VH-VL binders against DNA-3-methyladenine glycosylase 1 (mag1). Designs and how they scored, part 21

Target 1, 206 residues: DNA-3-methyladenine glycosylase 1 (mag1), of Schizosaccharomyces pombe (q92383)
Amino acid sequence: TKAEIHLSGLDENWKRLVKLVGNYRPNRSMEKKEPYEELIRAVASQQLHSKAANAIFNRFKSISNNGQFPTPEEIRDMDFEIMRACGFSARKIDSLKSIAEATISGLIPTKEEAERLSNEELIERLTQIKGIGRWTVEMLLIFSLNRDDVMPADDLSIRNGYRYLHRLPKIPTKMYVLKHSEICAPFRTAAAWYLWKTSKLADYTK
Below, E stands for the ipSAE of ESMFold2; O stands for the ipSAE of OpenDDE; V2 stands for 0.75 times the mean of E and O plus 0.25 times the DockQ between their complexes.

## First folded at step 15 (VH-VL; framework fv_dusigitumab)

Design J02 (from H02 with heavy chain G59Y, light chain G30E; at its last look DockQ between E and O 0.14; V2 from the best seeds 0.00; counts 0 for: placed apart)
Fold by OpenDDE, look of step 15:
Order: structure tokens, then C-alpha cells, then sequence
Structure J02 (fold): chain C 206 residues (1-206), chain A 123 residues (1-123), chain B 111 residues (1-111)
């Protein structure tokens, strides 16, 4: 792919990483989900590995009366104890309520609207919502909106990825990642994918 | 060297509570989950739940929901598991184990284990 | 009892090959990565295989893992006396009451 060619041509470190990991195969969803649904999934995943997050999210989905994902209105009016029973923390429940309200008010755009907004516009707009930080929006950009040029620099796994890539003695800072990932444009999402894969490499040290 | 060191053996009466500690060293404590697994004498392994030391968030097995509490003290890289309303059936060796997870693949595994803590519940 | 099913015991002579099976369902082994743990007598479990077929550092290549459908298999070649232990498979079960699940364990005896 163009991304692989670009990254492999950056330097010997990237060339090696691309070679070790193999072909770029992003796990992209083909299903058209609304941004508020993806944000809820992202919030559920905060500070929690994917297994537990998915379990909680699946329980949440099962609460729907019509077998579909709960509407913003349903979430707004949903009982706190029901949400707790799904496994959400109180903090995350607050965020879910905020997401619901923001969707109803139009702050959170529809999928169609989101596709017309830039990464920066979406980040600025969505980070106004309680519990939604830049990282969460970046996950939405990558996994829901399929944006190709996103580097979640504050992600711990990304930072550790650069630790591996550049053979650093310590985990680098967010700023380090931002600076050194500039050359990955316009394929920073692919770069992020490869960095996330570093922990699976045989010579990876923790 | 990465290791988990657990507290010593406990003897409790039925109805009491027990709190087992697990001190981590040789790695960044907040970067990995802590799992708790028990094993009754002559029996198999039973997963109890895990705790994220960074956020303190927990996920418990349904069997132990409402009876187990997993916490941590990040300043001393120590995790705790408290089991209440003890029964004779809770007599077992309790293990803490470091949890490793991959964001993209969803892989999860327990790669480092404590030495175990024997908890005996008897009247 | 256990969500995952293992044979209670297997045995072989030194130098031989043994396999330990782990049978699950569509909600666990089929949909997730399988790990294997070795527990020597009187000791804590040790990670032997992760991600279906990968070995942690320090685990010899005599140990191998595989997965197909709803079943996983641990293979041990060149059996040594020191391999006498209990072996457990484990994975995530994504049923409604989702959680990590272990097999019942297999006692390996070296004859």
C-alpha cells in the first residue's frame, strides 16, 4: 500500500518495523454507526482492556427495547442502576449521559455531518463533552471515520511503540511522538497501527 | 526482574473477611492489570477478576460479584484482594497475576504470577 | 464444572511426544486467544503459551500450541522428567457473564 511504501522509506527503523509486522491491515468497521455510539464504546474502553470493555458494551446494547443500540433519548432517561449493572463506573455513566445530551442538542454530529468535518474541527467540537478527551476523539477518527492521518501521541502504547522503534532507554513523551511522527504524514494512522503492533514482536522488551 | 510477592498465609473463621496483598516490582505497576486466581486443594484454577492499577477500575467474575474487592496502592506498587463472608469452600491458595493486553488484537494473558497465599477457612 | 474441558491425565515416557487437548465453544476458544499454563508440583502457575501458539521468553521450543475451531492443543516433544506437572488452558469467554475461564487441568506423568 501507499502507506507501507511511505513508512518503509522514512528510515531504517521504520523499514525494519514494517518488515517485521507485515502488511498494513487495519481493522476497520464496515458498519455505518453514528458517532455517539462510537463515542460510547470509546468511553467504555477508557482505562479498561478490550475484553472487559466489550463485555460491558454488549450488556449495554442488550438493554435496548427494539434490539438496536439505545437512542440518545433512551440513554438520557436510562436508570443509573441499570447502567451500573452493565458494569459502567459512575464516572463513565456521567460521560454517557453527557454524550446522549450532546447528541440530542446536535453538538455530536450525525455520521453524515462528521464526514464533512476535519480532524481538528471534530476534536475541538467533541472535547467539549464531559469525559471526552482528545484521545477518545482520535479513536473515533481512526476506527469509525477511517481517517488516514491521525497520531494518538498521548496513547501509552504508541509512546512505547516509539520506545521500541527508536531503541530508547525510557518511554518518550507525547511531544516526542508528535515531533517524530510528523514525517509519517499523511499516513499517521498506519504509523500508529504499526506502533501498536510493536508489543507483539519477538524482540520487544517491556 | 519482574516479580509479584504476596502476603503470608491466613486462617479465618466462617463469616470473616480476608485481605491478601500483592507487591509488584521490576516493572511499571500502573501499566499492567492485576488478576486474582484461586485454587482449592487438589482442584483447578479459578479466575476471580482483575484490577487496573492505573485507574483502579475492576472487573469481577460473576461468582464473586458483591463479595470480592480489588484495590491498589500505587505509591508502593501493591494490589489487594479482599474476600468477605468467607465459607469453608473459600479455602484455597490465592494467586495474583500480572495481566497483559494488546489493544489491536484484544489479546489478554497472565504472564507473571505471585507465589500464592494460602487461605484456610475453618470453624 | 470447568467451561473448558481437558483430559484429567496424560502420560508418556521420556523423549516421547504428548498432546493435551482443550475443548471449548463458540463463546470462548473459537473467538479468542488461548493461553497455556504449567504448574509444577507445589508451585505457582507459569505462562507456557500465549496467543494460541506463541512462547514467552525462556520457554523451550519443545512446547507448542495450536487452535482450531472450538479446540486448542498443547504439544510437548522430547518429554523430560521435569515436564511432570499440571497443565491448564485458559481464554476469555464473551458470554453475557463474560470472564476469563480455565480448563480443568491435565496431570502429565512422565513414566
Amino acid sequence: as target 1 above (206 residues)
Amino acid sequence: QVQLVQSGAEVKKPGASVKVSCKASGYTFTSYDINWVRQATGQGLEWMGWMNPNSGETYYAQKFQGRVTMTRNTSISTAYMELSSLRSEDTAVYYCARGEYDFWSGYYGMDVWGQGTTVTVSS
Amino acid sequence: QSVLTQPPSVSAAPGQKVTISCSGSSSNIENDYVSWYQQLPGTAPKLLIYDNNKRPSGIPDRFSGSKSGTSATLGITGLQTGDEADYYCGTWDDSYSAGWVFGGGTKLTVL
Scores: ipSAE 0.521, ipTM 0.808, lowest interface PAE 1.0, mean pLDDT 93
Fold by ESMFold2, look of step 15:
Structure J02 (fold): chain C 206 residues (1-206), chain A 123 residues (1-123), chain B 111 residues (1-111)
Amino acid sequence: as target 1 above (206 residues)
Amino acid sequence: QVQLVQSGAEVKKPGASVKVSCKASGYTFTSYDINWVRQATGQGLEWMGWMNPNSGETYYAQKFQGRVTMTRNTSISTAYMELSSLRSEDTAVYYCARGEYDFWSGYYGMDVWGQGTTVTVSS
Amino acid sequence: QSVLTQPPSVSAAPGQKVTISCSGSSSNIENDYVSWYQQLPGTAPKLLIYDNNKRPSGIPDRFSGSKSGTSATLGITGLQTGDEADYYCGTWDDSYSAGWVFGGGTKLTVL
């Protein structure tokens, strides 16, 4: 891809990383989903291992008997114990309710509206919602809105990815990640993906 | 050599339960999900669910909710599938298969399969 | 009435090319990666194609995969009698009961 070619051309560290990880294959399952759906997926993943979060999200997707993801109105009216049974914590249930209300009121845009907004506009607007931080909005930008140039710089896996990439003695700060990922533009989303994959490499030492 | 080796054939009466084992070798057992897939004679493949060997977390296909239990013993790298309240239509070959999910990449295909375990539910 | 629809059978002569289709929807093939499985008579399925169009090591390049919209296609060139098998597509489906799904299977006959 264009992103693989760009990243491989930056320096020897990136060239090696792209070769070791292989082809860029991003999760595209949320590409056509409304923003509130990805925000809920991201909330499920907060401070949780990927596979456990996925099981919670799949249980939530399966609540409706009509084969559709729960609507914002259904989530607003959903019983607390139903969401607990999926595996959401009480704090995360509060976030789901806030996402539902914000979607009904229009604070969280539709997919069509969101496609016309900048990354910065979406981050500023959506981080006003309790329980929704920058990382959660960055997941929306990456997975639902397919924005190519997003770097979740405070993500622990990304920061550890730079520790591996640059052979650093300790996990770097988010500011280090922000500075050193500038050369990855306009493909910082692919760069983030490669950094997330470093923990699977044979010579990775956490 | 990545391998999944399953327990031998079973013959059961209706109403009984069956437990099939799947022993993994040649890779880190806790790093990949184990799927269970069945196939009745002359029929297609039917996915039953997956189990995360590291956490023990499971996700079952809707059709099997309430009848299937997937477990593991990490000390011997072995996964198990138990199907209860057996009926004649549960007669099939049962496979274990290695797969995985990754938040960043999504679902992967099932790259390594066990040899299959024939379960016959008579009458 | 599989979620993923495959033709029940296809046939061609040795040396020829055949394609096997797998028709799905926006809840599966369109946004999820497709894999293909070969099942020789009396044996376990074997991964043939992963990630829409990639071959595991040991799978010859006469096997190919592609995806367009809600459909995926397995291509086999230079057919050999040893290719007689059932072929299944598979992917994740995120509709009502979210789970992995297989196509109904396609029996390939090499005449």
Scores: ipSAE 0.700, ipTM 0.876, lowest interface PAE 1.4, mean pLDDT 92
ESMFold2 (binder alone), look of step 15: mean pLDDT 91; pTM 0.941

Design J03 (from H02 with light chain D94E A98Y; at its last look DockQ between E and O 0.08; V2 from the best seeds 0.00; counts 0 for: pae O 3.1 > 2, placed apart)
Fold by OpenDDE, look of step 15:
Structure J03 (fold): chain C 206 residues (1-206), chain A 123 residues (1-123), chain B 111 residues (1-111)
Amino acid sequence: as target 1 above (206 residues)
Amino acid sequence: QVQLVQSGAEVKKPGASVKVSCKASGYTFTSYDINWVRQATGQGLEWMGWMNPNSGETGYAQKFQGRVTMTRNTSISTAYMELSSLRSEDTAVYYCARGEYDFWSGYYGMDVWGQGTTVTVSS
Amino acid sequence: QSVLTQPPSVSAAPGQKVTISCSGSSSNIGNDYVSWYQQLPGTAPKLLIYDNNKRPSGIPDRFSGSKSGTSATLGITGLQTGDEADYYCGTWDESYSYGWVFGGGTKLTVL
């Protein structure tokens, strides 16, 4: 792929990493989910085991009368007790309500609109929502919106990936990752994918 | 290489407690769950619970509720499983296993296992 | 006894195909991904199949998995003597006892 060719051509470290890991095989979403749905999933997943969070999320999805995911308006008007019965904490319920309101107001874009917005614009807009951090938006960009040029520099595995790639004695900072990943553009998502795979390599050490 | 290395065999009396350790290496310790599974001689695998090394959150099988405690020391990438009020029926090989979760697909599974720790409960 | 039901044993000659079934319910296999584990005598279990039908690196394509409804199946073609082992299915269960569940295990004998 173009991404593999680009990364392999950057330097000997990247060339080696691409060779060791093999072909680029990104997880791409084929479903057209709205951004507010993915953000709600993210909120559901906070401070809980992922399976438990998923169960809560699924119960929430099933509340809709028409079998579809609850609309922002439905969420806005949803009874607190119903949401609690799904397993959401009071804090998370507040976040869900905020997400709903932000969607209704247009702060959180539709899927169609999101496709026309840059990564930076989406990050700036979505991180205004309580409980939604940059990392969450970056994951949305990568896995939901299929953006090719995203580097989640705050991700611990990414940072450890650069520790491996550059044979550093300590985990580098976010700033280090941001600086050194610039050359990976416009395929920083692929770069991130390879970095995530470093922990599976035979010569990887903590 | 990714691996889990467990502590050595234990011999305990009924009513005592045992604490088994599981040291992780080759991956980011806090990015994966640690599961505990035991197997009595000639019997099947029995899931005991999970522990999230990042948060310390745990979930135990109902059978072991109130008797098992799963903890971790992140500074040394080590998980612990303590089982109290030991009975002869607790004699088994105890395994730790890495739990992997995929956020988008919802998959969860155990992909790396420790070598096992034999715990013998005998009067 | 086990939440997931497996046949206690299966056997076949070298080169043949065997299948191992795993039966569950809507709260486990019907709602989640199934994994299979191979356990050679005196060793720790090894992940054999994940996500119903995917093989980890190093697992030969002789091993396959499938899922339909509340049941899963492990297939082994070109049976080898080294395949003699115990095989366990497993998945996440969303019942009151929320957590991982295993099948009872199947002993595969190569004749």
Scores: ipSAE 0.051, ipTM 0.628, lowest interface PAE 3.1, mean pLDDT 92
Fold by ESMFold2, look of step 15:
Structure J03 (fold): chain C 206 residues (1-206), chain A 123 residues (1-123), chain B 111 residues (1-111)
Amino acid sequence: as target 1 above (206 residues)
Amino acid sequence: QVQLVQSGAEVKKPGASVKVSCKASGYTFTSYDINWVRQATGQGLEWMGWMNPNSGETGYAQKFQGRVTMTRNTSISTAYMELSSLRSEDTAVYYCARGEYDFWSGYYGMDVWGQGTTVTVSS
Amino acid sequence: QSVLTQPPSVSAAPGQKVTISCSGSSSNIGNDYVSWYQQLPGTAPKLLIYDNNKRPSGIPDRFSGSKSGTSATLGITGLQTGDEADYYCGTWDESYSYGWVFGGGTKLTVL
């Protein structure tokens, strides 16, 4: 891809990382889903290992017998215990309710509307919603809206990715990630994907 | 050598339950999901669900909700699938298969399959 | 009916080429990665192709995969009698109706 070529050409560290991880194959399953669905998936993932978060999200998806994701109105009216049974914490349930209300009111755009908004506009607008931080909106940008140049610099796995990539003695700050990822533009989303994948490498803890 | 080895064939009467085992070797059992897939004679492949061996969490195909239970014992690297209220239509070969999922990449294909367990449901 | 549609059978002579199609929808092939499985008679399926067009270690390069829109294709060149098998496409379905979905299978005969 263009992204793999760009990243491999940056320096020897990136060239090695792209070769070790292999093909860029991002999760595209949410590309055609409405923004509120991805925001809920991201909330499920807050402060959780990928597998645990996936289990919670899959149980939530399965609430409808029709195979359709719960509508914002259904979520607004959903019993706390139903969401609790999926595995959501009380705080995350509050966030789901906030997402539902914001979708009904139009604060969270439809997919079609979101496609005409910039990354910056979406971040500014959506972080006003209770329980929705910058990282959660960045997940929407990456996975539902397929934006190519997003770097979730506060993500612990991505910060650890730079520790690995640059052989740092300690996990770097978000500011380190922001600064050193500038050369990855305009493919910072692919860079984030590769950095996240470093935890799968055999020499990760070195 | 990465492999999944399943328990032997079963013959059951309608209304009974069956529990099939799947023993993993040659890899870290808790690092990959286990899927269960069945195949009736002369028919295609039918996915039944997945199980995360680390947490024990599961996701079942809608068709099997309420009849299937997938579990594991991590100390012996073994996954289990139990299907209850058996009908003649449940006669099939049942496979376990290793899969992967992560948030950034999504689902991967099933790269290692068990040899299959024939379950026959007859009166 | 299978969620993904494959031709029931295909045949060609040794040394020739065949393709096997797999037709789906925007909820599966359209936005998820496709894998292909070979099932020799009396055996378990074996992964042939993952991530639409990648081969696992040990799969010869005469097996290939591609994807366009909501359709995927398995290509087999240099056909050998040992290639006689059933071939299945598979992918994740995001409509939440099914989870993993497979094609109905294609029987390859080498004449």
Scores: ipSAE 0.731, ipTM 0.869, lowest interface PAE 1.0, mean pLDDT 91
ESMFold2 (binder alone), look of step 15: mean pLDDT 91; pTM 0.938

Design J04 (from H02 with light chain G30E K54Q Y96L; at its last look DockQ between E and O 0.25; V2 from the best seeds 0.48)
Fold by OpenDDE, look of step 15:
Structure J04 (fold): chain C 206 residues (1-206), chain A 123 residues (1-123), chain B 111 residues (1-111)
Amino acid sequence: as target 1 above (206 residues)
Amino acid sequence: QVQLVQSGAEVKKPGASVKVSCKASGYTFTSYDINWVRQATGQGLEWMGWMNPNSGETGYAQKFQGRVTMTRNTSISTAYMELSSLRSEDTAVYYCARGEYDFWSGYYGMDVWGQGTTVTVSS
Amino acid sequence: QSVLTQPPSVSAAPGQKVTISCSGSSSNIENDYVSWYQQLPGTAPKLLIYDNNQRPSGIPDRFSGSKSGTSATLGITGLQTGDEADYYCGTWDDSLSAGWVFGGGTKLTVL
């Protein structure tokens, strides 16, 4: 792919990493999901094993009366105990309520509108919502909106990826990642994917 | 070489507990889950649960809730599975297996297996 | 009793092709990746197929996997005597009791 070619051509470190990991295989969503749904998934996934989080999320999805994902209005009006029964913490329930309100008010755009907004615009807009940080929006950009040029610099796995890539004695800072990943543009999402994969490599050390 | 080496065979009485160990080598222990799977003689594979060595987080199959405990010692890259209140039906070969999760695809699967530990429960 | 359903046994002659089916539901096979495991007599299971159709290093291309809807299929071409084993499908189940689930296993006999 163009991304692989670009990254492999950056330097010997990237060339090696691309070779070790293999072909770029992004999980591109073909489904049209609304941003608020993806944000809820992201919140559900916070500080949990991903499969455990998915179980909570799936229980939540099944609450809807019409078999669809709960609407923002339904979430706004949903009983706290019902949400708790799905497995959400009180903190996460607050976030879900905030997401619902933000969607109803139009702060969280529709999928159609989101597709017309830049990464920076979406980050600025969505991080105003309680419980939604930059990292969460970046995940939305990558997995829901299929943006190709996103570097989640705050992600611990990404930072450790650069530790591996550049053979650093310590885990680098967010700023280090941002600086050194500029050359990965316009394929920073692919770069992030490879960096995340570093922890799976045979010679990876924590 | 990536491998999981399990502790030796166990013989227990009904009502007792058994603790099986699984030592990992050849990879970063905290980067993969450890799953436990058992197999009674002549029967199929039965999944028991998973443990994240990094966080210690666990998920158990409903059948074993309250009887199984999965732990780890990261300093020696070793996972443990303890099963209590043993019954004759618990007689089986118990396997540990490395669990891989792909954050980007959502894939989960077991790619490396221990050699198995035979646990016999008899009066 | 297994969440995933496999035929108890299949058989074929050397050099032939066999397929092993694995039937599940919307909460498992349809929504998650399927793996296949080979278990030779007296040995631990071995990963044969992952991500529905991917082969780990060292697995020959005679082995293939596919998934459609709530079902998965393992294909083995050019059967060899050494392929005689039990084969298990597995995937993640996202039901209320979420966890990994196996099929009941299929015994492959090479005639």
Scores: ipSAE 0.373, ipTM 0.808, lowest interface PAE 1.3, mean pLDDT 93
Fold by ESMFold2, look of step 15:
Structure J04 (fold): chain C 206 residues (1-206), chain A 123 residues (1-123), chain B 111 residues (1-111)
Amino acid sequence: as target 1 above (206 residues)
Amino acid sequence: QVQLVQSGAEVKKPGASVKVSCKASGYTFTSYDINWVRQATGQGLEWMGWMNPNSGETGYAQKFQGRVTMTRNTSISTAYMELSSLRSEDTAVYYCARGEYDFWSGYYGMDVWGQGTTVTVSS
Amino acid sequence: QSVLTQPPSVSAAPGQKVTISCSGSSSNIENDYVSWYQQLPGTAPKLLIYDNNQRPSGIPDRFSGSKSGTSATLGITGLQTGDEADYYCGTWDDSLSAGWVFGGGTKLTVL
């Protein structure tokens, strides 16, 4: 890919990382889904590791009897205990209700509308929703909207990826990630994926 | 050496249940999902469900909801699949297979398979 | 009927090439990675191709995979008698209460 070629050409650290991790193979399962669906998936993932979050999200997807993802109206009207039974915390349930209301009102765009909005426009609009921070909107940009140049710099796994990449003594700050990822443009999404994948490498903890 | 080793063949009567074990070695058992897949003689592969050894969470194929239970004992790195209310159509080879999911990459293929456990349901 | 469609059988002479198709939908092949499994007679399935077109260590490069839209293809060149087996495609499907689905299998005969 253009992204793999770009990253491999940046320096010896990136060249080594791309070779060790292998081919860029991002999760594509949300590419055809509406923004509110990915925002809900991202909320499920807040402060949980991937497997626990996926279990919660899959239980939520299966609530409807017709095999369709719950509509915004269904989520708005959904009983608290049903959502609690999926594994959502009370705070996350409030966020899901807010996402539903924001989708009905049009604050959260349709996928078609979102494709015409910039990353920064979406971040500014959507972070005003209760329980939705920058990281959650960045997940929407990456996984549903397939934006190529997104760096979730405050993500702990991404920051620890730079610790690995640059052989740092401790996990660097968000600011360190922002500064050092500029050279990865316009493929910062792929860079983020590779940085996250460092957690899978045999010598990760050194 | 990464491997999955399953319990031996079982012969059961209709209406009984069977519990197949799958012992993992050579990797961190709680880091991967265990899938169960069955295959009747001369037939294709049929996915039955997955189990997350870390949390104990499961997802069952609709066909098996209410009849299948997938569990584990992490202290001995062993997964279990129990199928109840057996009928002759459940005669098959039952496989466990290692899978993986993560948020950034999605689903990976089943890279390690057990040797299979033959279950025969006959009077 | 299987969610993923494969031809029931295929055959060719030693040294020749074959392809095995796997047809699915937007709920599976289009948005999820395809794997292929080889099942030699009397054995468990073995991962042959993963991530649409990648080969595990020890799988010779005469085995190849590709994917386009809702279809995937396994290619085998330089056929050998030892390639006689059943071949299955598999992927995740989001429309069947979320689960793995397999093709019905293709029996390869090397004549």
Scores: ipSAE 0.746, ipTM 0.871, lowest interface PAE 0.9, mean pLDDT 91
ESMFold2 (binder alone), look of step 15: mean pLDDT 91; pTM 0.940

Design J05 (from H02 with heavy chain N54K G99D; at its last look DockQ between E and O 0.07; V2 from the best seeds 0.00; counts 0 for: pae O 6.7 > 2, placed apart)
Fold by ESMFold2, look of step 15:
Structure J05 (fold): chain C 206 residues (1-206), chain A 123 residues (1-123), chain B 111 residues (1-111)
Amino acid sequence: as target 1 above (206 residues)
Amino acid sequence: QVQLVQSGAEVKKPGASVKVSCKASGYTFTSYDINWVRQATGQGLEWMGWMNPKSGETGYAQKFQGRVTMTRNTSISTAYMELSSLRSEDTAVYYCARDEYDFWSGYYGMDVWGQGTTVTVSS
Amino acid sequence: QSVLTQPPSVSAAPGQKVTISCSGSSSNIGNDYVSWYQQLPGTAPKLLIYDNNKRPSGIPDRFSGSKSGTSATLGITGLQTGDEADYYCGTWDDSYSAGWVFGGGTKLTVL
């Protein structure tokens, strides 16, 4: 891809990383989904093993009457015990209700509206919602809106990816990540993906 | 290279237990789940359960709940499956297989399989 | 019986194309990615297709996959005698008893 070529050409560290990890293969399951759906997927994933979180999200997807993802209105009116049965904690249920209300009010845009908004506009708007931080909006940008140039610099796995890439003595700060990822533009989303994948390399903990 | 190498064939009597090992090499053992899948002669694939090597968490197929235990030793990158109260219909080839799901890459199936361990249950 | 439904057998001549279907439900194929496995006689299964339609490194482009709704299809073109094997579809089923489910397998015979 253009991203793999760009990253491999940056320096010897990136060339080695792209070769070790292999082809860029991002999760595309949400690329045609509405923003509130990805926000719910991100909430489901908070502090959980990926497979457990995916199971919760998929049970939630499956409760609609017509096989479609629950609408914001359905979520607003959904009984607490139905959401608990999917596996959501009480805190996460509160977040889902907040996402639903924000979608109905128009604070969370439709996908069509979101495609016309910049990354910065979406981050500024959506982080005003309680329980929705910058990381959660960055997941929306990456996975639902397919934005190519997003670096979740506060993500611990991304920061530890730079520790691996640059052979640092300890996990670097978010500012280190922001500075050193500038050369990855306009493909910082792919860069983030490769940095995240470092955890699967044989020498990761060295 | 990435591979899974299983322990050798076993012959057991009904009522006994069997423990099959699966040694991983060429990748970070704790980054992928290990599944156990069995196949009786001339039959299809039957999933038995998964085990996460990092946490030790497991999920067993209902059919095997109460008879199967899946464990690991991360210091030697080895997964184990123990099946108890064996009966003749447990005669099968038992495979370990690696899978991956993560938030960033999605799901892509069981990409690496062990060579299989034949377990024969006969009196 | 198997959760995913495949035809028990399919056949075609060398050089021809064959397709193998896999039918499931909204809790498995409808929600999760489909993978396909080739099992040659006396060997372990080998991943042939992942992510519905992607090939692992080393798998020839004669093998293809697709998914629509709750159904998936494996396509094999330019059939060779070495393609004679059992083929299984597999996916994650996300019900409360969440786990892998497989089709019953399809025996491909090359005339």
Scores: ipSAE 0.415, ipTM 0.689, lowest interface PAE 1.9, mean pLDDT 88
Fold by OpenDDE, look of step 15:
Structure J05 (fold): chain C 206 residues (1-206), chain A 123 residues (1-123), chain B 111 residues (1-111)
Amino acid sequence: as target 1 above (206 residues)
Amino acid sequence: QVQLVQSGAEVKKPGASVKVSCKASGYTFTSYDINWVRQATGQGLEWMGWMNPKSGETGYAQKFQGRVTMTRNTSISTAYMELSSLRSEDTAVYYCARDEYDFWSGYYGMDVWGQGTTVTVSS
Amino acid sequence: QSVLTQPPSVSAAPGQKVTISCSGSSSNIGNDYVSWYQQLPGTAPKLLIYDNNKRPSGIPDRFSGSKSGTSATLGITGLQTGDEADYYCGTWDDSYSAGWVFGGGTKLTVL
């Protein structure tokens, strides 16, 4: 792919990493979902194993008047105890309510609108929502909106990836990642993918 | 019902090409990767490669690099696998299989398989 | 030959328990989820176990999976004649030429 060629051409470290990991296989959202739905999935997934998160999310999805994913209005008006019964924590319920309100007010854009907004614009807008940090938005950008040039610089695995890539004695800072990942543009998402894979390499050390 | 239906048996001469189709139904075609796996008579499973139906991106096993091409037609939810420069050793049953994976985690496995397509290469 | 190593055959009487081993390396079983596939004679493989130890819908609890280090194990209790099949382990390999890898398969005979 173009991304693989670009990354392999950056320097010997990237060339080696791409060779070791092999084919770029992005995991991206396959269905057209509204941003608020994806944000709810993200919130559900926070600090949980993916299977547990999925179970909670599936239970939540089933709580609908018309058999579809709950609308922002339905979520806004949903009983706290019902949401708790799905497995959401009180904190996450607050986030879901905030997501619902933000969607109703237009702060959270529709899928169509989101596709016309830049990464920075989306980050600025969505991080205003309770429980939604930059990392969550970056995950949305990568996996839901399929943006090709996103580097989650504050991600611990990404930072450890650069520790491996540059053979650093200590885990680098977010700023270090931001600085050194600029050359990965416009394929920073692919770069992030490879960095996430570093922990699976035979010569990786914690 | 979620299923993958493959095209019928093929008989080819050495040096020819074969293109097998795999039609998906009962689910969103673009939401899962399609793998191709073959099995010679009395032998084990051999993974050939993957294809992402949404982006069209592919990854092939090294053994088949240069000989295999995986494509798709999203309008009809159909994946294709073309193998060129056929030889007797390519005689096998070819399967398409859907990946089950999660948004936040890795790959769980191939949860849906086609019925298989027998490809016979003989002079 | 196969990246993952399985015993070529196992056998047991009906009602008994059998285990099938699958050995890999740090680049595959060591770091990725293991899945198991059942292939009845003349049929396509069927997902039996995913994510090391989870069963898809419809798979009875007689089937179990486990993983430790670079090895995985499939367990089958209460063997039935219908369990006679080939069993394959599979996982993703994150080495050069990354992709799915399978074991060589294990023929289970119910005596």
Scores: ipSAE 0.020, ipTM 0.530, lowest interface PAE 6.7, mean pLDDT 90
ESMFold2 (binder alone), look of step 15: mean pLDDT 91; pTM 0.940

